# Designs tried in a protein design chat: VHH binders against Probable cysteine protease atg4 (atg4). Part 35

Target 1, 320 residues: Probable cysteine protease atg4 (atg4), of Schizosaccharomyces pombe (q9p373)
Amino acid sequence: MELMARFLERYLHFAPTNTEPPGTLIWFLGHSYKIEDSQWPEKFLYDSFSLITITYRSGIEGLENMTSDTGWGCMIRSTQTLLANCLRICYPEKQLKEILALFADEPSAPFSIHQFVTMGKTLCDINPGQWFGPTTSCSCVARLSDQNPDVPLHVYVARNGNAIYRDQLSKVSFPVLLLIPTRLGIDSINESYYDQLLQVFEIRSFVGITGGRPRSAHYFYARQNQYFFYLDPHCTHFAHTTTQPASEETFHSATLRRVAIQDLDPCMIFGFLIRDEEEWHSFEANQKYFADIVQIFDSEPQPVETHDDFVLDENVEDHL
Below, E stands for the ipSAE of ESMFold2; O stands for the ipSAE of OpenDDE; V2 stands for 0.75 times the mean of E and O plus 0.25 times the DockQ between their complexes.

## First folded at step 20 (VHH)

Design l3 (from v3 with D60A; framework vhh_7ubx_2; at its last look DockQ between E and O 0.01; V2 from the best seeds 0.00; counts 0 for: pae E 3.2 > 2, grease 24.5 > 24.2, placed apart)
Fold by ESMFold2, look of step 20:
Structure l3 (fold): chain B 320 residues (1-320), chain A 121 residues (1-121)
Amino acid sequence: as target 1 above (320 residues)
Amino acid sequence: QVQLVESGGGLVQPGGSLRLSCAASGFTFSSYAMTWVRQAPGKGPEWIATISSGGSTMYADSTKGRFTISRDNAKNTLYLQMTSLKPEDTALYYCARGYEDWFGEFLSDYRGPGTQVTVSS
């Protein structure tokens, strides 16, 4: 099938103009492209369009008395998008249709919207049809991934805010997806985080950000200066099921979309995929460039026992 | 109707040179990026080089500086000039339409049957 060629041909006729000068770098999931002649690099377009995009669906069966997630499911769909692309990286031997089947809009699919809704109710008391927040999304992904033996992936959600503990990670098998839910400001991203946010896109293990728009989650995968490229789940297609599969084209975007850093919502989930020990050491060596977003410690501090009913050692030092 | 046919392979001594050709038909050749891939026995496909529709080139580290990809849009032909050949360059070489994507795949099966290159003394 000529899916990528069809997207490129369509895009070249209606693509937005690249406004950045020659010499500007685009950072895509830890890898870069240089703008040589003011046009979009073709490889960047191919890579962008190859990403799986999971969007709103209609005609969904078995979701209680709802048939669509339009208007309320964008955090779920953006999280599914991050997870689907991670699984594609981890298991290159699997066909695209095999990965997409894991996200079918039916109760039996391990990463279906049905499973997210059920898990959101169980873990966080979120009723079906209510909007998912970052905390709910991280908890759901971790539990659903633990339940899927077909494509093993351990999901480690940061503890105590944004902390990752080496002793906890040493007990699990690779691959590991690190999810760091964090808030980088009140109404917009605080400028003190700008450099760190830009650096995150340069990290080899980076697999994207979900959230980043006010109550309208997206999946962010690349940046160019202070512009961030994203996949938009706010397009409704008919449900994808194993007996009635949706067309593959409904899982790809032919539109290159950007937002400026000042228009980003500060509520974000950062994703990093660690597939082996070497990737862990590389991630660890680079953590200093985004130290306020992700912290790494040897072990989780224990609550300090006290005889006066107060915790006197609340800020115990971690041995690093 | 898309057809790609490679030629120019053969037996060559280490340090030698070969020029591979890929004749294309059944599509608008000038509108597509074109890629050379090789496959040695017992190994998976290995990306070698890509040339964009506009003529920009990319090379794998293993062949950078030794191989040159080029195209002649008037003749609908893709080329691979190989120099300083090594025994590990022994493989079936074939051309393909497009780029490999982020996940290391071509989303289409448009490739030729290949031409054998054997480097031995």
Scores: ipSAE 0.283, ipTM 0.641, lowest interface PAE 3.2, mean pLDDT 84
Fold by OpenDDE, look of step 20:
Structure l3 (fold): chain B 320 residues (1-320), chain A 121 residues (1-121)
Amino acid sequence: as target 1 above (320 residues)
Amino acid sequence: QVQLVESGGGLVQPGGSLRLSCAASGFTFSSYAMTWVRQAPGKGPEWIATISSGGSTMYADSTKGRFTISRDNAKNTLYLQMTSLKPEDTALYYCARGYEDWFGEFLSDYRGPGTQVTVSS
């Protein structure tokens, strides 16, 4: 309780000024806070602090010829952050320590930086120490999840841009994390997508956005109007292992950060957690509000074998 | 089999115009975003334009205002209208299914063989 109070004070000290009028809403992973005055709601700050933040780490053993992911691991760490918070939502009975163990900086941890690096090489021929893109990150998470059945979460990655196929999803048991890698512009987000981007934060199954920075990644978890709140992975802490656990404080952000929609990079991964059929129906029903971000189809288009049985009817007798 | 075939390239003078076409087959064309990319000798691929399945368009700054991407779903064809061409537009132009992230990874990795565009006086 004392620790939380200190962090809240820190938040208040470093938080940006709330320039939005009273009565506005902050959307936080599918639920909302009402702004009653010019101050940040305490519950919003508390919940923001309570999020798991996985950042750069140093002193890592067994990571090829590297001891740190500083400078290249931001997409991986932000993806880990999304996944960790997803797991917390999905399994609230699990202890924080147990969740963090899955992301330990040791080769044996299912979602370790080691596993990501190995998987990146295997799936996408990415050399250790190179940056991960959104597509690679999603693929790695999906494969790592498949390889670890003890983690009861399936991962479905949208294909062909942002398409979910019902027939494929029907084969996956709940709970399922939907990851939608997308690009909402070339240099910046196209304004035509602004409303849809705002709307995804209002979706109950929404579990955050990874990316959103030029060749870099943050974890975006909340918005107020056109401002997006994010966790920044670019702070280096000492490695967290089973034998030498890092302080719990290193897994929380004590700084409230936001960025305007105009300053976002258009490359992003959207995450949605679907826990049952009812949530799927809700998601599908609401998809119309963000249809350019997520598309839903019955089945993946199959290559049409054009059996051009052009039966050359040879019988054109040239009646010359 | 997924196939993309570009056409319409050639030699053009500075200030001239060209219209490129990409014929798509082997998949439901209307369900996919499509992209034009170019590659000049010794340079990496450069994004030109993307059109979503819904018809939304995106352009690189280098080509914005000069190039127009469009599609005809009935004909399974992607187009690139190029105007005010410059020598620096000289490149192999190819169409791709889907779009590319900031690291050059394609969400869908089918590309055509390309059509050569040369802008020279």
Scores: ipSAE 0.211, ipTM 0.626, lowest interface PAE 2.1, mean pLDDT 89
ESMFold2 (binder alone), look of step 20: mean pLDDT 82; pTM 0.824

Design l4 (from j3 with F107Y; framework vhh_7ubx_2; at its last fold request DockQ between E and O 0.44; V2 from the best seeds 0.00; counts 0 for: pae E 4.8 > 2)
Fold by ESMFold2, look of step 20:
Structure l4 (fold): chain B 320 residues (1-320), chain A 121 residues (1-121)
Amino acid sequence: as target 1 above (320 residues)
Amino acid sequence: QVQLVESGGGLVQPGGSLRLSCAASGFTFSSYAMTWVRQAPGKGPEWIATISSGGSTMYADSTKGRFTISRDNAKNTLYLQMTSLKPEDTALYYCATGYEDWFGELYSDHRGPGTQVTVSS
């Protein structure tokens, strides 16, 4: 009662007003809730509060000459949030504390901010304290996941923009997390993407969107019409370590937050979790409804190669 | 001081019926969603039904059409009417506040000790 009662009390004081009429659907990671009255559906609130939220931390040791990621780490934290919730889906037998240990704020934790910072420097020459963009975040997640065989999850990052290649995917074992970093506009979402963006939230394999700009990155998990619900990493709690674990409360949001589609940043990472062949076929069958966001091809085009260098037309031209 | 106490379990023949009750005290019963969960020997807990504060019901596939959840807010009591009982329904049945969360965990601050249902000839 205490934890859930405290969550609900904060909701009563700080939640947005539900402005949509009865009968409107909320789409949460591919599943829907029907609004029966002017209040938020109880099930939707419970599901939202159950999501892991990873935020800024302070008192971090071993992070170069910094002790906090406040002000620069929100893309990393939103990406950790997506990955943590994905791992919870993949491994339901693991306790919450076991999942959270993978994200401890210490160098030895496989998905720590330390590991992201190190990998960002190695792969993309991003120094500690600098902004992590969507492409850097995807690359880091893929490499860090490959390095942690005890919690198997293959991360496939889209190629050549937003393309997924069947022949490359056939070489890996499930579960597979598809990450598609893409840009849906210049300064805001181009209206031509609106319907496809809404459709993505209806897909059963959908595990969320991380996206934004410096100091304004979030994890998006649900939508209601053109409003998008998100988890906010921009509050600071004390570091979570194996020797001094943070309170479980600091990994959950007791606040329901949403933003209108007009205010979304167009830089996004789309996540889809495919756990078996059946889920893959379902994802393929639905891809047509968001074909400009995710593209699927049989094989990657080969680079053009020429071996005619030994006989150049310039050297043997016929002229008088 | 929150208390949930189940009753109405027992031994019943296959195809029989049984009505479970859950008496609630120490909180505003009418404000909470209420849930029935069962646990068979050697198995993990299985969510079977939830009724919202407003009376909306949800059922697990395994019991849909055979079990009916209801509540009487005047008596602070939750009910589970079970019909067409099978040996596979043998389990400890308990009530809890709240819902099964997105990940399949019961986010419940309070649960009862349970009542045993045994379906055997």
Scores: ipSAE 0.273, ipTM 0.634, lowest interface PAE 3.5, mean pLDDT 85
Fold by OpenDDE, fold request of step 21:
Structure l4 (fold): chain B 320 residues (1-320), chain A 121 residues (1-121)
Amino acid sequence: as target 1 above (320 residues)
Amino acid sequence: QVQLVESGGGLVQPGGSLRLSCAASGFTFSSYAMTWVRQAPGKGPEWIATISSGGSTMYADSTKGRFTISRDNAKNTLYLQMTSLKPEDTALYYCATGYEDWFGELYSDHRGPGTQVTVSS
């Protein structure tokens, strides 16, 4: 605890200067902080620090012919980060160590890098050591969640664009994590999505965004105006295992980081946690504010059987 | 050895005020964020307020506007000024190093015996 306190103090001491005007709000996973002066709200800094950050790891055993995910694991790690924080939000009574154990760098851990790599190969034919895309990452999380019913979280992935289907969702029990892989532009985020993107951070069920960087991935958890705060997985720490647990400080970001909306990569995964029917109704009601990012329909459209009635017009009489 | 000793508790009437003190020793007090926590009978510890080494303050919603955390680094002392006390504020009050995280988990090292605050008519 003493070490963590020192770490936190260091984190606070080296926080960047808030350049945004007083009176603005910081939105943090659907909650807001009021900026009263030119400084960061202390609570925001503490809360940011408290988020789980799962980064690159070295000294990993049993990961094929690799010992590290440095250079390729950023999407996986950011996705793990999203899931870990989601689980803590969903189950605040669970100890941090218990949550972190789910993501241990060992094959037996339900949401380990090993499991992701294996699942990526199985589901999407991705070779070990290759970078994961958003869709692959979501699919892996969903499948891994299904394989681990002792972690009571269902994962619903939007598989048809950014659409959520009510009939499919009704078949799963709460709590459910909604993962929406989407692309909000080609090289950058289309300005048409700006307002909606901002609104997503104001949604109570919002549990973060994964991606948002070219050929890389971060976990985005907060915004102030058009600046987005993120956790960076690109720092390599030693592997965390049951027998050799990594220091808790390695699961916290020591740096407050932000990026402007113009600098975001449009490829993103949106996460929303729905814990009950009331939260679903709330989510559905608020979906109008980001309707181009997340769509809700009753059912998946059935493929229109194009009966190509090839009427072979036999009447081509060869008048030769 | 790190020592924290709380004082200033007592019996007060609803609407009353009380100032708690925490004397710290055995560590560089000025370098650490300090926290007040309370525990009512039959309840878990509840975070009240935190003050950073730099003097920034955070408060729980339950005590915001009524309680003020402060520190005197020269005296190695943490303070909690309580006003508009309510019966629900009845608890054993502790000072600690640590904080409550975003998820509501309290990271604290309760090293003092605590001081009892009782709010009753």
Scores: ipSAE 0.380, ipTM 0.731, lowest interface PAE 0.9, mean pLDDT 89
ESMFold2 (binder alone), look of step 20: mean pLDDT 80; pTM 0.805
OpenDDE, look of step 20: ipSAE 0.000; ipTM 0.208
ESMFold2, fold request of step 21: ipSAE 0.139, 0.045, 0.064; ipTM 0.569, 0.508, 0.494
ESMFold2 (binder alone), fold request of step 21: mean pLDDT 81, 81, 81; pTM 0.810, 0.812, 0.807
OpenDDE, fold request of step 21: ipSAE 0.146, 0.098; ipTM 0.628, 0.566

Design l5 (from j3 with T97R L106F; framework vhh_7ubx_2; at its last look DockQ between E and O 0.01; V2 from the best seeds 0.00; counts 0 for: pae E 6.6 > 2, placed apart)
Fold by OpenDDE, look of step 20:
Structure l5 (fold): chain B 320 residues (1-320), chain A 121 residues (1-121)
Amino acid sequence: as target 1 above (320 residues)
Amino acid sequence: QVQLVESGGGLVQPGGSLRLSCAASGFTFSSYAMTWVRQAPGKGPEWIATISSGGSTMYADSTKGRFTISRDNAKNTLYLQMTSLKPEDTALYYCARGYEDWFGEFFSDHRGPGTQVTVSS
C-alpha cells in the first residue's frame, strides 16, 4: 500500500497535464475510464502502474558477447511487454513472479532475450545486437510460443501485412494472440487511419500496440482522444534471473507518458487476444471499424497448380 | 493462383521516363498493399514504393519525387511511373504483394518475375 502510494505520487508529479475536458473517456486495453475532472483517475493510474514493463537489462550472462541489450533491444522488450501483459490478462490466476520467470534474462527462459536473439538469427538471419523489426518480432514470438507448449497461448501472425485467414485460425485452439504487423503511413500515420487507430483501443480483445516510434519501440496501452499512453523500455535495469531476481519495482513504470497521434511512427504491431469463439465473433463483428488495420479472409490464395496436361496429340499425320 | 506479371521495362537514357505495369491475378487485388522492389546485380533487394489498400503511398528516399506508385483496382494493375531516371536506377524491378517496414524488413508473400530497367547513355 505504501509502495503504491509512492508511485501514485510520482505519477502525479511527472504526469502530463490533462488538457481534455471532463466527460472524456480514457480507453485502457478495451476498457474505459471516465474523466470526472481535470485530474487523472486514480484507478487509471493504478492500472497503468500495475502493467508489466520489461525494459533494457544489464549484467546479462550467456548473451553471446554482449552483457546488455541497451541500445538495440527495444522492439524485443516492448514485444515481451505486450506478451507478458497478454498472459496476465489471459491467466489472472498466475502469480506475477511466474509470468516474469518466462521472461527471465537467462537462456533457459522461454521468452528470454536470449531466445529472441537465437530465434531472430534462425528465422531471419538477424545478427546478435541488431534491431528487430516488427515482422521479425512477431515471427519470433510465434515460434517461441510453439516451442513452449507449457505456455498455453497460441500466436497467430497476420500475413501479407494485416490479413487473417479464417481457415488457418480455425486450426488453432484458444486462447490465441493475434499479432498484426502493419504500416499506416510513411513518416507519420496517414489521417485516413486516425479513426480506425482510435477504435482499436475500444475493442475488448485489444492487448496493446508495439512500435510506434522511429526505429524504436514502445508499448501503447491506452488512449484519450488523440493521445496515446505508452510504456518505455529504454531504461536499463539489472538482469532478472532465477538465482538473482530483480526487484519487482523494475517491472513497473512510475511515469505516465503520452504522445499525440501526429507524433507516432506508422510502423506498429497490433495485439488482440481471442480466448474463445464468442470473443472471435465479437472481434469479427467489430472488424469493420478498423478494416484497414486488420483484414479477415476465408483462405489464403494458393497458387493453382496448372496441371498443364499438355496431351501432345502425336497424331499430326504428315499428309504430305 | 496468385500471379504477378511485370511489364514496361527497357533501355532508357539518363533523364528519361518509364512506366512499369504489374498485372495481378488470383487474389482480391484491392484488399492488399502492393510494393515495387528492385534488385541490382550484386546488391540486395531495395524497396522503392508501396501503395496501401486504402491508396496511401510510401516512397523510399532514393526514389521520392521521381517515382510515382499508383493502382487501378478495376484492372487489377499496379503502376510505377519513373521520371528523371539515373544509371543507378538500373535494376530488375519486381512487383510484390505486401509492404516494407521502417526496419527494412520486406513483408511480402508473392513477387513477379520482374522487368529489367536499364538506364544508360
Scores: ipSAE 0.112, ipTM 0.567, lowest interface PAE 3.2, mean pLDDT 88
Fold by ESMFold2, look of step 20:
Parts: C-alpha cells; sequence; structure tokens
Structure l5 (fold): chain B 320 residues (1-320), chain A 121 residues (1-121)
C-alpha cells in the first residue's frame, strides 16, 4: 500500500493539467466525477492510475522467431488491457498479481500474447506478427476465455455486425462480457454517432473501448465532454513471466492521456460486462441511448435458403 | 504541505491497552479515508484498519474485536484504541491518508513516520 502511494505521487508530476471549468463531469466506466477547483479530482486520478495497462514487451521467449511485439501487438495489448480490467471487476477477491499472471508473456498463460497469436492463426488465418483487427481480437478473446476454467467469463461477440440475441445469451452463465466490434465511420467517427458514443461512457456495465488501426490501437476508459482518456500500449517493458515477473508498476499508466473525438479512429470494440440478471436488465433498458452501436433482438433470423450462397471467413482482417 | 504525526506508542505488558493518535495538517482531513498500518522489522506492512471520510470502519481479521479506529474531524486527529495486546502486536504503527481505488485496493499517498509499540514483559 505504501509503495503504491509513492508510485502515484511520483507520476502525478507528469499528468497534463485540466483545461475544463469547475462543474464539468468526467465519465469513467459508467461513473462520474465533478471537476472542482479547476483541478483533476483526486479520485479520478487514483482510479485512472489503478487500471491495468498492458503494453508491448521485449525479451519474450517462445514467440516463433520474435522476441517482442513492439510495432505490431498494440491491438492485442489493448484487448488484454480491457480483459484484465474486466476480470478485476469480476473477481475482486483475487490479488493483482494473480490477474497479471493470466497475461504472462509465456505460452502457458491463458491470455498471453502467445495464445493470441496462435488463436489468431487458427481462427482467422492471421500470421504471427501481423496486425490483429477488431473481429480477430474479439474471436480470440472469446475462444481463449472459454478455455480458461480457473477464471470463468463467457464472452459474447455481437452477431451480424452489432446484434445481440436474447435466446443465445439465455444459454450461458453470468458473468458475460459483451464485445461489439464496429466501425463508426470511414476515416473518422461520423458525427451522427457522437452523442451515442458519449452516452456509452455513462452506462454502468461499460468496461471500455479497444480501438484503432495498425500501430495505433488504444484502450479508452473515460471521457470529459468530447475528450477521451486512454491507456497507451506503445511503450516497451521487459517480459512478464512466472519465473521473472515484471514489476507491477509496468502495468499502470504513468500519466493521463486524452484525445479529441474528431481524432478518434472509427474502428472500435465496445465492451460491456454483465454480472447478473439485474445488470442485464439495466443494460437492456439503456440500449436505446446507443441503438446504432448495439442492437438487441429476441432471436437470430435464419437465413433464407439459397443454394448459391458461398461461405466467406468473416474473421480474417487483411493487414494491407 | 501534508503532515501526519503519530504518538502514543510505548512499552506495554501483554493483555494491556494503548491508544495511538495521529495528528493531521496541511489538508482537509474530513475529506479523506484514514488508515492504520503496522510493520515489524523484516516483515511487510500489514493493514490494520480503515475509517472512511463518512465514519465507516473496516478491520483486518488479526485485530478485529481488539482494536478500534476512530476519528475526530474537528481536531484533525485519527485514533487507534488497542486492547488485549499480544507480543505479536509489536510493530511500528503509522497512519496514512488515502482511499480505496476503483477495484477496492487501498492506496495511501502520504504517511507519518510512525510510533513504536512494544508488547513484552
Amino acid sequence: as target 1 above (320 residues)
Amino acid sequence: QVQLVESGGGLVQPGGSLRLSCAASGFTFSSYAMTWVRQAPGKGPEWIATISSGGSTMYADSTKGRFTISRDNAKNTLYLQMTSLKPEDTALYYCARGYEDWFGEFFSDHRGPGTQVTVSS
């Protein structure tokens, strides 16, 4: 506890200053903080710096002919960040080091970069070292989570774009992580999505957004007006393994980072954690405020049978 | 500048009682959670008790029922009433300012130098 406090005190020197007036709200994973005295609220800073941040690593063994994911792994690392923070919410009784062990940079760790790379090749024909797109990332998380019996979490990836089907969800046990990979525009976010994107941060089940394009993926966890706070995976630390665990400080942000909405990449994965029936009903009641991002239906329509249909692998994202 | 100064430690017989105080200055005391932590030489820090800004209390299992945390916001002072003291309670006791983070982990951004409690015959 004392060591963590000294870490946070040191890194507060490097945080950018708040530019918004007193009374402005910050929305952090469905909860709000009010700006008072023109300074960052202390609780917002502590909560921001307590989030797990998983970044590039070097000195990785057993990753084909590669020893680092620098330059190609940021979508994987941002997705690991979303999943790690989600697991901390699901299992608050577990120590931080127990959660971090699940993401160790070794083949035996269930959510290691090794497992992502292997699963990306298996599910989506992505060669090791190539860019992971949103669909690949979601598919990998879902399969890897199904394979991990020690920390149960069902991952439901939206169907047919952004659709969630009640009859499919009724077949699984809580907790459920909903992942909605979607594109909110061509080169930038279409302004028609702005209000819905802001509303998503106010939803209690919201656990963040992983989004971006090659070499530029991030995890977004908070917003203030049309500014979005994110965790940056683009720094490199030495690998975290069971026999040589990395320092816990390498798993936390050193400063606040934010970006304006017009500079956001439209390629996003939205995450919502549903831990019980009450959280489901709350999420469902609020879905109308972001209806173009997530759709909920009772059952998936069966396609009209046409014998000329061709199967296309929808899980593969080209790197080009 | 934030300052925390503990007092009230000393030598006490097993089964005895002792009351620790922590005087706070340089910040709005009533707005923060406050915590007692102890550390014996060669051992890691051990969380003892926390009191929220609103007065809610939590205790470690090792001291539940024997120790009582309290605060006087008018005097900017945190207290730890210790009873039924055992040799295992021998440690440096310090107070800390902080709060629980989003995931329920306690953070402390400032602590005092501590006051020694020694329980022996």
Scores: ipSAE 0.037, ipTM 0.439, lowest interface PAE 6.6, mean pLDDT 83
ESMFold2 (binder alone), look of step 20: mean pLDDT 82; pTM 0.826

Design l6 (from j4 with E100Q; framework vhh_7ubx_2; at its last fold request DockQ between E and O 0.37; V2 from the best seeds 0.00; counts 0 for: pae E 4.2 > 2)
Fold by ESMFold2, fold request of step 21:
Structure l6 (fold): chain B 320 residues (1-320), chain A 121 residues (1-121)
Amino acid sequence: as target 1 above (320 residues)
Amino acid sequence: QVQLVESGGGLVQPGGSLRLSCAASGFTFSSYAMTWVRQAPGKGPEWIATISSGGSTMYADSTKGRFTISRDNAKNTLYLQMTSLKPEDTALYYCATGYQDWFGEFLSDHRGPGTQVTVSS
């Protein structure tokens, strides 16, 4: 708490002026803050600073012939950031240091960069030090979470592009983290997605977006109008280990950073945390507001089988 | 040396009123949001209200409309005006610097020892 109080005192003295009029909303992981004057709302600043930010590290041992992920690990670090903050939401009784220990820069930590690199090679044939794309990141998170019984979290990665199947979710225990790797355009966000992208931030179960290209991945947690606030993994700190823990300050950002919607990379992973059946129903009821980003179906279509007497019906669609 | 000292607690009948004070020293009081938290015997801490450095207020649903947080920056003092008190308001009330964080944590390294409020018939 000392770090939070010191941050707020410094920030209030040097904070950039917010020029938005009174009544303008900031949407932060499904909750809103109203702008009351020319300064950022203090609660918004406090909440932004309280988010865990996981960044590049140096002095890492046991990472083959590498001692740092600077320049190649930003998607991994942004994914770790999403997962760490999700776990804090999911398990509010756990201390911050307990959550951070899960992400220590050592092989024994279940969500370490070591585990991501090993799993990326195993699942996706990604060599250590190579770029981790969104699909690889989602697959790694799902497998690593499945292997960690001490902090149960089922990760459901969207199927067939951006589809979630109800019958598959009914087979798993809560809490469930939904990860939807989606591309919303070729080089930039297609304008047809703008409204849906804005509405995603208003969804109660929303836990953020990771997205970008090599060396340019970030974690997005809030928006105001068409500006998106993000945590930047591209700073390098010394490795965090059980025997030599890094300073807590290295897991927080004291800077508000934002980017305009037209400058966003279209390659994104959307995260939603569902902790019980009622949260699922709420998510499902709101999905219509971003139906082109996330699709929900009752069951996955089975591939059509060829049969000697089978005649294809022109009005029947075999896939969703 | 940061210090917070609460006062104004006591025994009160249901429906009664109390005003709690929190005297602050050792830091720039006017630069910090301030929070009241209560803890009933055998229960976990419960956030009650927060007032920003600029005077904006937030209240827990359980006490909204009955409790009023305020501050006097010239006196480095935080207040909680409690009315329409109920037996379930019985708790140790303490003040702390800052907000509860996004994750619901309201423990602070800078909190007072608290003042007891007992509401009984």
Scores: ipSAE 0.224, ipTM 0.627, lowest interface PAE 4.2, mean pLDDT 85
Fold by OpenDDE, fold request of step 21:
Structure l6 (fold): chain B 320 residues (1-320), chain A 121 residues (1-121)
Amino acid sequence: as target 1 above (320 residues)
Amino acid sequence: QVQLVESGGGLVQPGGSLRLSCAASGFTFSSYAMTWVRQAPGKGPEWIATISSGGSTMYADSTKGRFTISRDNAKNTLYLQMTSLKPEDTALYYCATGYQDWFGEFLSDHRGPGTQVTVSS
């Protein structure tokens, strides 16, 4: 059966009910879809399906004494998902297959689970098989990107919680992925952040949120009002390697999933892609709409290293 | 085996109209979304329009309002009505099973040999 037919059948079958009134907007990584009726726009469904979903894998070789990341790798996989989609946005001329190869489940792949595990140990003394926190995940991505200049993407991790310093950013070349590991509350998101969180999805440079689930991580890419759409990494597929590539379908979600803002976990990583100076200026100009989530300053007052290594474990998916 | 055969192309003046047809065989046509794509010399494939199995349509911005995709499931035929044609519409037009992903890559399972459309004064 052809991909399109399978896609349509699955999405039509598993899509949640759209309870929002006609005329509302869906924001998809800074782009909008108009809702004409109670049904989902087909383009939104196609575009959602288009996103790369990197999930748990089994049958992995060379991963220390493990063969799977099931049960501990959700933050890593969701971070990979964010990075993979960011790279596709940054380099649309690259084929899907080429991007997926960067995340192959083999030690030599630059953004493999192997590389993340090794880097986690090196940077943060995390033992293989342990869960990653947001800060650790961001640090790993930054270092792995630095080690792979053939994939031109600088990663700037916010400092002191959620601060971007202009003098530091000016020292790096575009394109730059901004990663902001932050906590927007204790048990849930503080209501004071609600409007700003909604606004983040309307920013053109927005490339998604990693985390956002109790003791686990999803990739959030779209919203309609106070509902947030996400990709879930908690399905295990066979390893994807150069010699034994996994089916392309294993990198796509055939289910549309959303969660209400009240049910989001406050621990999240925000991603923004800045490809040139113009996009930076646009980002900076729009930062006022989410100024409590992301802060911008000229210079760091004191060199301080912040730790936000919350352990995330597997959680049962609440499908709405 | 799956077969797609495009027809209806030709030479037309700017502002003119053409209707393309695609005859499908070797699969259950009515169960599949169908797509028109085109490729101009020196350019990559460009998505034009898609029609779902249920009859819902999507269009590229470049052709929206001028082109209309439709289907006749009883005849296993896909159509593309083109109006207000421009020189920039000159290309080889293909009927295909597949879709344009959000990143701009067209993913196709099958396509025909194509029909040439030339818009020139």
Scores: ipSAE 0.596, ipTM 0.848, lowest interface PAE 0.6, mean pLDDT 91
ESMFold2, look of step 20: ipSAE 0.213; ipTM 0.621
ESMFold2 (binder alone), look of step 20: mean pLDDT 79; pTM 0.797
OpenDDE, look of step 20: ipSAE 0.486; ipTM 0.799
ESMFold2, fold request of step 21: ipSAE 0.128, 0.127; ipTM 0.561, 0.549
ESMFold2 (binder alone), fold request of step 21: mean pLDDT 80, 80, 80; pTM 0.806, 0.808, 0.808
OpenDDE, fold request of step 21: ipSAE 0.473, 0.586; ipTM 0.794, 0.880

